# Designs tried in a protein design chat: VHH binders against q9xw16. Part 135

Target 1, 132 residues: q9xw16
Amino acid sequence: MSGWNAYIDTMTAAAPSIKRCAIVGAADGSVWARTEADNVFKASEEELKTFVALFNDVTQVPAKGADIEGVHYVVPRTEESLIFGKKENTGFFAVKTKSAVLIAVYEGPNEVAAQVRKAVESMQTYLNNAGY
Below, E stands for the ipSAE of ESMFold2; O stands for the ipSAE of OpenDDE; V2 stands for 0.75 times the mean of E and O plus 0.25 times the DockQ between their complexes.

## First folded at step 9 (VHH)

Design z7 (framework vhh_6fv0_2)
Fold by ESMFold2-Fast, scan of step 9:
Structure z7 (fold): chain B 132 residues (1-132), chain A 119 residues (1-119)
Amino acid sequence: as target 1 above (132 residues)
Amino acid sequence: QVQLQESGGGLVQPGGSLRLSCAASGFTFDDYYMYWVRQAPEKGLEWVSTISSSGSRTYYKDSVKGRFTVSRDNAKNTLYLQMNSLKPEDAAQYYCAAEEHDQGWPDYRGQGTQVTVSS
C-alpha cells in the first residue's frame, strides 16, 4: 500500500549511511515498504519471518546473532525493542513498534552508526505514537 | 581518556581454566556495558561476552556459553572473565572493551592478554 515508502525516505534522508531498509509486519515479517532498484532490500519472506520472531525474546539473540539478506551479523547485546549488530564495516538496527519492525542496514564506521540508530528510533517513536 | 588494562592470560592445557581481569579508568565504569572480545592468529576480532552496567544481564557467544562467565566489581572498576573447559580454539589475545557510540560494537579496547591452549 501507498504511504509507507515516505517513512523509508524520511529515515534515509536523516541518515545517509543507510544503504537498505524495510518496514515489515511484526507478526509475520510481511513487507509493507522497502528500498528498491539499486538499493533493494532483498531479504526473503522466510528470513523476515524468522527475523521478526527474534523480538519474542531478544535476550536469546546475542548467542547466535541475526541474519539479514543472507548476511550473518554478530549481536553483542539487545534492548527490549531493539536488535542491532555488526559484520565488519556493515551493520544494522532493527526496532519493533506495536505492529511493525523497522530494519535499516548501513555501511560505515562506528561514528555513523549513532546517526542511523537515532533515525530508526525516531521513526519507532513516531509510528508508536501513530498507533502502529 | 578511556583506559583498559587486561591481565591473567597464560598457557593452559585443554580442559583447564583461567581467570582474566580488566582494570578500567578514565570513565564512569558503572555507566557502561562492558565486553570481552578476542583475536586468534589469522582470524578477525571476535565478540565473546557482554555484561550490563549493573551486572544484571550477561550475554555469551554460543560456543563459550556454559564454559565462560563474565562478572564485574563496580566498586573496584574491574571486569572479569572466568574461562573453564578451555579448548584449543579459545587460544587468542583477549581484550576487554567498551562502546564509544552506543552502536552495539565495542571499539575502545585495552592492549590485551594472551591466552594459549596447548597440550
Scores: ipSAE 0.702, ipTM 0.853, lowest interface PAE 1.0, mean pLDDT 89

Design z8 (framework vhh_6fv0_2; at its last fold request DockQ between E and O 0.95; V2 from the best seeds 0.86)
Fold by OpenDDE, fold request of step 13:
Parts: structure tokens; sequence; C-alpha cells
Structure z8 (fold): chain B 132 residues (1-132), chain A 119 residues (1-119)
């Protein structure tokens, strides 16, 4: 198992409502690690290239929303290094580190979303401290 | 207990204006992101606008930008939505909503106020 795959496992273990997860390059959307098998993260690198570019100006994202894995999510607000979206009983959290973007797609009511955010932001802090 | 009470809805002609209000109680209003969402017949809940706790940051659905303005008066525990240049597709039940869990989505909403746009 690669080091990046271990970080995927850490996030999914910390938040069971995460269905799919990926770590991608902040510069180009290249996939460093993703969930596989029954929970394959299916976004193409072309789509991810477009997605990570949203962090160049997060203030523009709410008006248009964001697409992940061919699914359109509404984005009612953003934070400096955080894009989160909602669609019915699903959503995502995407956080930016020094060199990566962490994406977690979850399923369930909004009550479970707080745990997902905590898991992703904890990993964000860890990777930033490690220089990534 | 969180309570949100919307008012100000009504019937207007296309191009008309309405100003919605939301009276909040039962929580520390000035600590919360507040939302306007709407639901038209046979459609799902739709996000319209978000405003930060201090009012310094506002966000809008693209289709309402330039026409709708969200604001708040924290001293009065009141949220507002100024709606100008109304269109038939803006007709819906409008809800005031509050975000508690810091997840980018509201956790509470009121009973709503009806907005109808027709010539």
Amino acid sequence: as target 1 above (132 residues)
Amino acid sequence: QVQLQESGGGLVQPGGSLRLSCAASGFTFDDYYMYWVRQAPEKGLEWVSTISSSGSRTYYKDSVKGRFTVSRDNAKNTLYLQMNSLKPEDAAQYYCAAEERDTGWPDYRGQGTQVTVSS
C-alpha cells in the first residue's frame, strides 16, 4: 500500500458515511490515491483538472456549483481552502493543502456531514504540517 | 428552540418587487450563517442565497444575482431578502433557514411565505 492510500484509509475510517474519496494534485488534478473496489471514485482527471481550478477563486463557485463524478452539486458558500456541496441526501467536502486537494463524497443526512468535514480537515492539517 | 418566521410574500406582476423578512428567536442569531431557500410546485428545495453571521459575505444563485439582495439586522434578529425584477420562474414558497453544524447547509427552516408572480 502506498503512503497516499493510507491517508484514504484514515479518512474513511474516521467518517463511515464517506462513500468515495480521493487525493489529487492541486496544480493539475492528477490522481495520487482514490477509493477502489466497491467504492471507486470515478471522476476523470479531466474533470478533476477543472475542479481543482475552482480553488483559484472560491468566491465564484457558489453561483455555478461544482461537478464531481458527473454529478452537479449546489455550493451555497465557500471558505478560503474549502469547497463543500450538497445534492439531496448526498454531498462532498473538498479541502486544499499546500500541494493537494482532498475530496470526500458522503451519503446521509446533514447530521453525518460534520464528521466528514472533521475527518477531511484533520487530514488537511496533518498533510500541511508534513509539507504537502 | 430555534424558531424562524417568514413574512412579506404575496402576488406581484412580472417586473415587480417584494421584500421578505424573517424573525429569528431561540438561538444566538448573530453567530449563524443564514439562508434563503425556495420550493416551487413539483420541484425540490432550491438554494437561493446565503449570508455570513456578520453580513460581510453574501452568496447568490446565478439566476437571482443582480436582482435579489440578502441582508440582516443582528440587533433585531431579522433576515431580509429584497427581490426586484421578479420573474414567473421566481414563484415559490420561500423559507428562511439557519446553519448550525457548519457544514455549508442549513439545519433549521421556518414555515415559509408564498411568492406568486403572474400577469
Scores: ipSAE 0.901, ipTM 0.949, lowest interface PAE 0.5, mean pLDDT 96
Fold by ESMFold2-Fast, scan of step 9:
Structure z8 (fold): chain B 132 residues (1-132), chain A 119 residues (1-119)
Amino acid sequence: as target 1 above (132 residues)
Amino acid sequence: QVQLQESGGGLVQPGGSLRLSCAASGFTFDDYYMYWVRQAPEKGLEWVSTISSSGSRTYYKDSVKGRFTVSRDNAKNTLYLQMNSLKPEDAAQYYCAAEERDTGWPDYRGQGTQVTVSS
C-alpha cells in the first residue's frame, strides 16, 4: 500500500488491541489518515486542533487531562513528545513527530497498553527518520 | 513481590493538614514512577498525583494543585503526600501506587489509608 493509510495498517497489525487510530498534522490537527468503517476514529477537526496544541507544552496537560472522540481522559504524566491517558479500561497514546501526531485508542489492561505504546513509538521513530 | 504500605491518614478539620507516607519493598523503588490515587465512598478510583523516579517531575490533579505536594526519599524507599488546606471533597481512601509497565498508569496499589475531613 501507498499513502498514509499504509502506516495506520502497519500500526494496527503490530498492536491488534488498538481500537481506533489516526495520523494528523502537528500544526493544525488535520486528518492525514484514520481507521474507518466499524472502527472509525471520530474526533472532530476542532477537537483535534485543540489536542495537537497540547504538544506546545505537555507539562500543563496532566492538570486538565485531554479530550479525544468526545471522551475526557485523565493524563497522569507526559513525556516531551508523548501524551497518554486513561479512562477506566480504555486509554490512548499520542506521539508527536516533526510534522505529525499519531493517536491510538485502545481498550485493555496495562499489558495491552504496553504493546500499544511500543507500536506507536516504533512508528514515531520511523516517521521522524523519514522526515515527517 | 511489589509491596506498598500506606500510613498517616486520619480525621482532620477543614483547612487542616495531613502527611501520608508509603513504605515500598520488593522492587527497585528508584526505577519507578509513583502515584497517589484515591477513592471516595461509592465513587471510582481518582488520580491525584504523580512523581518521576528521581523526583524531578511532579504532576497534580487541578483541584489539588497548590494544596498537595508529592515527594519521595529513594534512600528510604518511601513516598509522601503532604496535604494542606484539606476540603470535605478530599475525604477518601488514599492509595500509593507503582508503575512498572511504563504505560502512564500504575500496575500495583497498596491497601490504602483513610482520610476523613469533618468539623
Scores: ipSAE 0.809, ipTM 0.903, lowest interface PAE 0.7, mean pLDDT 91
Fold by ESMFold2, look of step 10:
Structure z8 (fold): chain B 132 residues (1-132), chain A 119 residues (1-119)
Amino acid sequence: as target 1 above (132 residues)
Amino acid sequence: QVQLQESGGGLVQPGGSLRLSCAASGFTFDDYYMYWVRQAPEKGLEWVSTISSSGSRTYYKDSVKGRFTVSRDNAKNTLYLQMNSLKPEDAAQYYCAAEERDTGWPDYRGQGTQVTVSS
C-alpha cells in the first residue's frame, strides 16, 4: 500500500467512530488514499473537486451546506481550515493542510464527534509540520 | 448546569415579525458559539442560525438569510433572533442552543418557544 494508506489506518484507530476517511489533493481533489475494502470511501472525482474548492472561501459554505459521497450535510459554521457538517446521527470533518484535505465521515453522538475532530486535527498538524 | 430560557414566541400572520430572546446562565456565555435550531411537528431538528462567541460572525441557512438576524449581548448573557417576513414554513418550536464540544453542532438546548404562523 502507499505510505498515505498508513495515515488512513492511524486516523481510524485514533477515533473508531470514523466509518470512512480520505486524503485528497487540496488543488484538485485527487485521491491520495482512502478507506478501502468493505466500507469504501466513495466520492466521485467531480464531487471531490467541488468539495476541496469550498476551502477557497469557507465563509460561504454554511448557506448551502456540502456534499460528500452523494450525501448532503448542513454546515452550521466553519473555521479557516475546517469544514464540518451534520446529517442526523452522522457527520464529517474536513481539514486542509498545505497540500491536502483530510476528510473523515463518522457516525455517533456529539461526544464521539469531538474525538473525530481531535484525530483529524492531529493528523492535520502532523502533515503541515512535514510540509504537506 | 447550563440553562437556556427562550422567550418571545407567539402567533403572527404571514409577513409579520417576532423577536426571540434567550437568557443564558451556568457557563461563560462569551466563550461559546450559540445557535438557533427549530423543530416542526413530527420533523427532525433543523439548523437556522449560528453566531460566534464575540458576535463578529453570523451564519444562516439559505432560506432565512435576509429575513432573520441573529445577535447577542454578551454583557446581558442574552441571544436574540429577529424574525421578519415570516412564512408558514417558519412555524416551529425554536430552541436556543450552545456548543460545548467544538464539533460545529450544539450540545445543549433550552425548552424552546413556539412560533406559529397563520397555517
Scores: ipSAE 0.774, ipTM 0.891, lowest interface PAE 0.8, mean pLDDT 92
ESMFold2 (binder alone), look of step 10: mean pLDDT 82; pTM 0.818
OpenDDE, look of step 10: ipSAE 0.880; ipTM 0.941
ESMFold2, fold request of step 13: ipSAE 0.742, 0.763, 0.768; ipTM 0.882, 0.892, 0.894
ESMFold2 (binder alone), fold request of step 13: mean pLDDT 80, 81, 81; pTM 0.817, 0.812, 0.814
OpenDDE, fold request of step 13: ipSAE 0.892, 0.896; ipTM 0.944, 0.946

Design z9 (framework vhh_6fv0_2)
Fold by ESMFold2-Fast, scan of step 9:
Structure z9 (fold): chain B 132 residues (1-132), chain A 119 residues (1-119)
Amino acid sequence: as target 1 above (132 residues)
Amino acid sequence: QVQLQESGGGLVQPGGSLRLSCAASGFTFDDYYMYWVRQAPEKGLEWVSTISSSGSRTYYKDSVKGRFTVSRDNAKNTLYLQMNSLKPEDAAQYYCAAEEKDTGWPDYRGQGTQVTVSS
């Protein structure tokens, strides 16, 4: 069931600078929900599998960066269960819950990034409390 | 108001060493992640290194790993970058930086210090 689409809608409503986002399985990167149509999240299955594996050791991520939707992002730092990065006017925040990874890609000045981070971390907390 | 002042740049031969310093003021230095970023002539801004607020975690761009070491002295509000085995591709204006709004992007930068690597 596609109840997971409601969480996509909640995140994009909370932070309008989010252009594309997805909720994927933490073990395999399988897509549970994502933005569609004009703002479709376009990461390949293999890219997502590679991306979620980065959460096995986030401290290794800054040296090499991260790839999302074929775009290479610079990741200057990570925190436990949080990977985020920038490429020019595009950025992302990705957080891991017990069973999911939330990925939000945003566009805009750095001033809007804090709003995007807050939206993603609020959803992370909600899902962890719900057992996901 | 974040204020950052870099020093220690200069001209060295390939394989040489330099130690950069950054004096910070206008904010609670020991609450902030700090960064070194660089910009080579006619190129974009490039992230080089990160250090956590306590200094317990450090991160490096892959191409400088093992050659550069970032450190900080919170009692002196000073950030350092020890650069060893310098290569021509390391020549750039080096900036000390602090992030805006906990976003991990080094928005607040100093005026920079120039590093030239040539024979």
Scores: ipSAE 0.686, ipTM 0.845, lowest interface PAE 1.0, mean pLDDT 88

Design za1 (framework vhh_3k1k_2; at its last look DockQ between E and O 0.29; V2 from the best seeds 0.00; counts 0 for: pae O 6.3 > 2)
Fold by ESMFold2-Fast, scan of step 9:
Structure za1 (fold): chain B 132 residues (1-132), chain A 119 residues (1-119)
Amino acid sequence: as target 1 above (132 residues)
Amino acid sequence: QVQLVESGGALVQPGGSLRLSCAASGFTFDDYAMAWYRQAPGKEREWVAGISSSGGDTVYEDSVKGRFTISRDDARNTVYLQMNSLKPEDTAVYYCAAPKPEGYGFDYWGQGTQVTVSS
């Protein structure tokens, strides 16, 4: 259906510690591609619609946190076009491009988180350069 | 630049209570979420509780729910952890944590404060 699954594969190859990830539309949270089978990204369409709307004003997000896959995360801080969350030893990184939001959920220590952030930001740069 | 100074750790009896304090400096405290971690001897650091920048949202590790309360006082740049109904299993060094620029979660940690629960 979509060539977007190749980008999921690229991110997970770059950071094997990504447990689940997705590429969704920035305007509506529609899923363009996601991890599948035993690693299926489980977020509902309603949750994703709510989540991508957070990028309309990222500065408000640390006040309330964010929900992904029914899990509520504390959001320590945000950056321009970047939201990340923490709960216990799990976390996520989400980055916005012109047309998409990339979401990667991981589990593990700070070294794992560093690799995941790098993979997601590399894909963000690639997609922005490709006009997405 | 960021400095976190924990205090309030002590030896207490099982069932006792303690309040830990964390004095933060070097950043705009009220813009960021804060957290408490702990580390028992021979174990890795464990996340205990987190609090949103507004103080209106808190998240706890299951083992401390109903016993611990995280709170903040933005006028004093301080995070608190109220610990009630303490158990021997709560014995650990407790660390206050804050986010770093370009960070991955709660990446600045203080020096810690020792809590020991025993008779």
Scores: ipSAE 0.495, ipTM 0.781, lowest interface PAE 1.7, mean pLDDT 88
Fold by OpenDDE, look of step 12:
Structure za1 (fold): chain B 132 residues (1-132), chain A 119 residues (1-119)
Amino acid sequence: as target 1 above (132 residues)
Amino acid sequence: QVQLVESGGALVQPGGSLRLSCAASGFTFDDYAMAWYRQAPGKEREWVAGISSSGGDTVYEDSVKGRFTISRDDARNTVYLQMNSLKPEDTAVYYCAAPKPEGYGFDYWGQGTQVTVSS
């Protein structure tokens, strides 16, 4: 297990509603770590390259939504380093660090989203402070 | 609390035009994307159009592309839907949608405004 896998475990433990999770390179979308086994994160390399590029101009993302693992999500709004989306009883949170993008896909009612956001933003803060 | 009030719905003939308005309150309007949905009788509510928080980009479902235009006036906390070349299949209750301030989806809806396209 790589050091990055430990961060995946930390986020998934912090928010049980997270079904799949990945840490990818902010520059190219390369996968550093991801959930495996029954909850394997399945986004393709090409898709992730496109996804991380959304952070180059987050202001346009809400109009178009975002695609993860072939699923289209509505994006209500964005922040400089935060993109989140929703589809029915599912959603995602994606946060950008200095060098990475953390992506968490969750399932459940709206109230679980707060916990997911907290988990990924906490990891974002930690990694930023660590220089990543 | 978030409040959305749609207006402008009417009965029009095919080929006609209509402009819907949605007055929003209870949140920082200009920070959020807005959207229009519609629901025809016996059908599921469907997304029609969306506009980014900046207003710099818009998207439309395929059936309304080239006919509908979504826009916003942040000074008036209002989102609009200009509907041209209306068709009978556009008949529906049209809803304005806003995200929760918490940022988890388009979860707020107005009461809707009825648009009827008929000869």
Scores: ipSAE 0.019, ipTM 0.324, lowest interface PAE 6.3, mean pLDDT 89
Fold by ESMFold2, look of step 12:
Structure za1 (fold): chain B 132 residues (1-132), chain A 119 residues (1-119)
Amino acid sequence: as target 1 above (132 residues)
Amino acid sequence: QVQLVESGGALVQPGGSLRLSCAASGFTFDDYAMAWYRQAPGKEREWVAGISSSGGDTVYEDSVKGRFTISRDDARNTVYLQMNSLKPEDTAVYYCAAPKPEGYGFDYWGQGTQVTVSS
């Protein structure tokens, strides 16, 4: 598979607890690729535009939480290029590259969250080094 | 060193109420979200509720929504869990939790406080 869909496959293979994920444009939230079929990443372009704008000031995000796929998450803390959220036994990790935001939604306890974080940050590094 | 000390656990009747407190120290309390978890005998710890750093946003596990309220008092570095309409299924050790700087969730935990709801 060529194009952006291969990066989706790479992240889901690296962290099987990822249930849905997407690569979206950092400026506008346009979907470049996402999980499909029975694991469709379901977010509107309007919602994604709002979501990627959170990276304009990540320090404000823990005060308000974050929404993705219509689900509100508590954001424990952030880093300059990383937002993650928790709700029950689910969560998300989102990282920003030069041109994109990678979003992974997962299920499981904190133990699987470490693998999810590693998967998205590895891809973040790869895409940044590739100029994205 | 981060320290989280839960208190307020007790034996209560079904339908009763209880308020748990968590005194926090050793980190910048105002900057971080906080959470409550619980663990019943023989079960995994489960997330109960989370609260944003501002205190304005809360998220609850479905089985406690409408009955439990998480809140925070930043002046006292304290998180609360108001538990109403208690049921025997709420019997558990309740843990306050905070994020670690290097972590990926709510990674600091207290020793817990026991809540027992007799039926």
Scores: ipSAE 0.386, ipTM 0.742, lowest interface PAE 2.7, mean pLDDT 89
ESMFold2 (binder alone), look of step 12: mean pLDDT 81; pTM 0.811

Design za10 (framework vhh_4orz_3)
Fold by ESMFold2-Fast, scan of step 9:
Structure za10 (fold): chain B 132 residues (1-132), chain A 119 residues (1-119)
Amino acid sequence: as target 1 above (132 residues)
Amino acid sequence: EVQLVESGGGLVQAGGSLRLFCAASGFTFDDYAMAWLRQAPGKRREWVALISSGGDTDYADSVKDRFTISRDNAKNTVSLQMNSLKPEDTAIYFCATEGYDTGWPSDYWGQGTQVTVSS
């Protein structure tokens, strides 16, 4: 159990509609922490390496979309250090910090998505301020 | 102010085709995803098709392989080509843009355009 699991717990407590999430290394997609058991985040090492590389040029992402856990998401647009995706009643928010990428997969309507985004961005701010 | 104006609806026989248009104004069209939604009599609104700012698309399972969404950024328009229409496609069709924070279709709806598919 790493200390990074506490950040997973904090995000899921703030936004209960997060179904699965992970904190991964920004350089290589290595997993620092992820949800486990019935809520295990199932992205492969190869998929995560590909995913974090999207942050090298976010402007290209809306044309191609993004794949997480073998699911293709339309990325409506990108912002600075944020990629988010949509697939009907599911979606994700991913944010980059200095050293990490936070990925949260959720299910629910607009009100739920807004809560998930807020939780992920709050953690992004915290980790950046902590030097991560 | 954001304004969306739908057109192209009408009456068509099952197996036929229609093309819907949405003219958008009042926001930076190129920067936002666009969507089509529909509401059948006595039913809730349902999402039909989505197109990103970059052109990637997704569709509800009920319309996949029959409908095609496209956009023309020079004209600030989004279109929905509807093929192999079924009576179950009868609905008022609405154009929407994504919400600023979430990417979900927002409450910037037009008045809609009626599509009626006869048996």
Scores: ipSAE 0.506, ipTM 0.732, lowest interface PAE 1.4, mean pLDDT 85

Design za11 (framework vhh_4orz_3)
Fold by ESMFold2-Fast, scan of step 9:
Structure za11 (fold): chain B 132 residues (1-132), chain A 120 residues (1-120)
Amino acid sequence: as target 1 above (132 residues)
Amino acid sequence: EVQLVESGGGLVQAGGSLRLFCAASGFTFDDYAMAWLRQAPGKRREWVALISSGGDTDYADSVKDRFTISRDNAKNTVSLQMNSLKPEDTAIYFCAAPYEDTGFSEYDYWGQGTQVTVSS
């Protein structure tokens, strides 16, 4: 329970509706930490490289959506460092820090989305302040 | 003043079609995703369809392949084409814009609704 996995555990404790999540490098999408076992985050290396590149111009994302773990999500709108998507009872929040992208996939009714967003944005703030 | 005004509802027989319209005013329509939700008598409100600011779409499983959501940014309208209607589609249909801070879990603006009744 040290290193980058500790941050995964912190986010999932704050928002139990997070089913899978990862911390990946902003430059290349390399996985620094991810959920494991029955909740393993299953995105491919190629998919993650494509995904983190979306943060280079977030204004294009709502027209095309985003793919995570082979699932296509509608992205309603984006902010400079935030991409989020919805597909029925599932969704994700992804935030960019100086060096990393945090991705959290959640399941549940729409009411849980706010809790997941808060958990991810709190970690974004923490990591930015820590120089990551 | 922000307004969403739904229209196009009515009575139709099972297997028929209806097209619903939502006219939006008082906000920057092009910057918002738009959604359709419905509420059947005695049931909770449920999400039906979503269209992003850029035109990408998603649908609830119950309406997939039967309903099509579209938008016309020049006219500030979002539409829902409803085909192969079933009695279970009977509901008041609402147009809504998702709220910035909560994504899809809250809606910034709500319309008054338009009644759809599907007879067997």
Scores: ipSAE 0.309, ipTM 0.595, lowest interface PAE 2.3, mean pLDDT 84

Design za12 (framework vhh_4orz_3)
Fold by ESMFold2-Fast, scan of step 9:
Structure za12 (fold): chain B 132 residues (1-132), chain A 119 residues (1-119)
Amino acid sequence: as target 1 above (132 residues)
Amino acid sequence: EVQLVESGGGLVQAGGSLRLFCAASGFTFDDYAMAWLRQAPGKRREWVALISSGGDTDYADSVKDRFTISRDNAKNTVSLQMNSLKPEDTAIYFCAADTGWYESDYDYWGQGTQVTVSS
């Protein structure tokens, strides 16, 4: 339960430009862990249920964008099990594992986006290998 | 053969306007995000504007409220309307297809069109 917070801490340590992040269930968007206090991840359960359903067909996402924490993000393209987007000074990377979706919202210049992507993809690989 | 061909660049005085065009061929244009990037003398390429396949747009802070990106899927064209031009907008402007604002992620690049803004 609370053990999932260790993975949040690992991702934010690997990419300090991550401002908020969460690990949610792939089937229903239920929150397993999220950043809290000054960096609380504020997406509603309904928003997260809608968001994780995007992974059922990622090819449709660039045409309509994605909503996280009430912010509508431009999604320029998707890859297998990867959705990413940008809105002004913020961006996100979201990856799907067997049973989870990891979402990281970051702020900063384009140069930090690669580090954020690497952090979430590394965690995706770890969780898939662990059977999640 | 995939081609992106930019046009519309030229010389303009500060405060003026230019409209750039990019004609695309050889790929499924409707499926791709399109972007404009620029490279000023002695500087790295920087991202300027992005338009998704669905028409959502985003802009670099330096050009926000001055530049407008648009696309015409029937004509396989992306355009950049540049208003209130400044000398620091002087650069070669490039059209690119697919993602994003990372240089390494673009699938296709054009040859560029020169924009020079005089003081």
Scores: ipSAE 0.315, ipTM 0.639, lowest interface PAE 2.8, mean pLDDT 85

Design za13 (framework vhh_8ghr_2)
Fold by ESMFold2-Fast, scan of step 9:
Structure za13 (fold): chain B 132 residues (1-132), chain A 120 residues (1-120)
Amino acid sequence: as target 1 above (132 residues)
Amino acid sequence: EVQLVESGGGLVQPGGSLRLSCAASGFTFSDSYYIGWVRRAPGKGEELVARIDPSGGYTSYADSVKGRFTISADISKNTAYLQMNSLRVEDTAVYYCAREHDTGWAFDYWGQGTLVTVSS
């Protein structure tokens, strides 16, 4: 979506360990912006619709995990506006704002995960303050 | 070595206010940790009500407390606070201060808890 790619660029600059990311609509999972080409975020429309619906009841997510880009992640716990998962040396952080869900997929150890989480939460705060 | 000590709990009437304090020792808030307030109500599970990154200024709240509770931290005093306004009977719980690893996997240290009772 026009203009939203600047926020993708901001997140990836803040945490270079982000492999792929997207900003999607909270209501329907429609893609507003995503990484492209060799870093394409490849989740299907139906997968994203299912994923954003998890934010309607995050308490059930740790029992079943979450699927992103056809990969099943173990979700150790959730918070009302945060779902995160881990599979081997990969993981994701997804945060919900008023109108959007930000999803960042990364590879690396816990130190890398910490950087990615901070970048995603920083953007969540910015977008919430901007009314999104 | 790492210790979190809560204070400020007590009995209040509905609509009242309390401020909980969490004094940390064995680490500093200049380090990269989140501090959370987790409550456990009688017969209920745990609920994370508020979280703060003292170094980055990030805060988050459970929908049940947004607009009523405010989390803050004083780096120089190494103390986090939960200001609780417009208290309801449903806010009755033991409130725990907890240190969260910044990856979000788990709380690694917990305080002893402080009881908050909202009753007429």
Scores: ipSAE 0.000, ipTM 0.185, lowest interface PAE 13.5, mean pLDDT 82

Design za14 (framework vhh_8ghr_2)
Fold by ESMFold2-Fast, scan of step 9:
Structure za14 (fold): chain B 132 residues (1-132), chain A 121 residues (1-121)
Amino acid sequence: as target 1 above (132 residues)
Amino acid sequence: EVQLVESGGGLVQPGGSLRLSCAASGFTFSDSYYIGWVRRAPGKGEELVARIDPSGGYTSYADSVKGRFTISADISKNTAYLQMNSLRVEDTAVYYCARGSEDTGWPFDYWGQGTLVTVSS
């Protein structure tokens, strides 16, 4: 899906600490775009189906955590359209729009996490306003 | 008020060229806003095809249009352009000009009305 790669490029330019990211369908977790090559976002089809289904009831997620790229993350809390997690030196932010889920994996301290969250939420707002 | 007004769309044959214009008012390109061109075709999602920071000279393109499309800006006229060469049937879409925030280039906070580009024999 080359058309959606420009959105990936926009997010990574806004927050260079994003290590890997993807835009997937909210209904089924199908990949619309992802980082490739040395920064390839590695998630199985079944893992992504499971992950996007978490947005059906985010209140259950902190009790069990979330899996991305075969890595189990602790999810300390959730917000209505936001799931985020941390494991050692890595973390992620995932936000749901009407039709999509944006997932960004980063490395670094809390200051870096704040920048990544801002970039992901800015893209979420853009896509929602565009009807996605 | 902030306005973006597109022009230059139309019907063209495959392999042809078109130049789209986006006239901005209510802000200046020297204010470090990004200007983007986003297209939407029936049955397809939106695609950001090109983006420019007129004050910094930065440009970026979607892989689908690299080498064929060129984005530019004339600061004195407060107008951005999209030069579209080697057009394909797949380029048929409504093309929107949009202003991006100065912090991140996102979100696009103001949009033009759109201009239709049809590539057909």
Scores: ipSAE 0.000, ipTM 0.149, lowest interface PAE 14.8, mean pLDDT 81

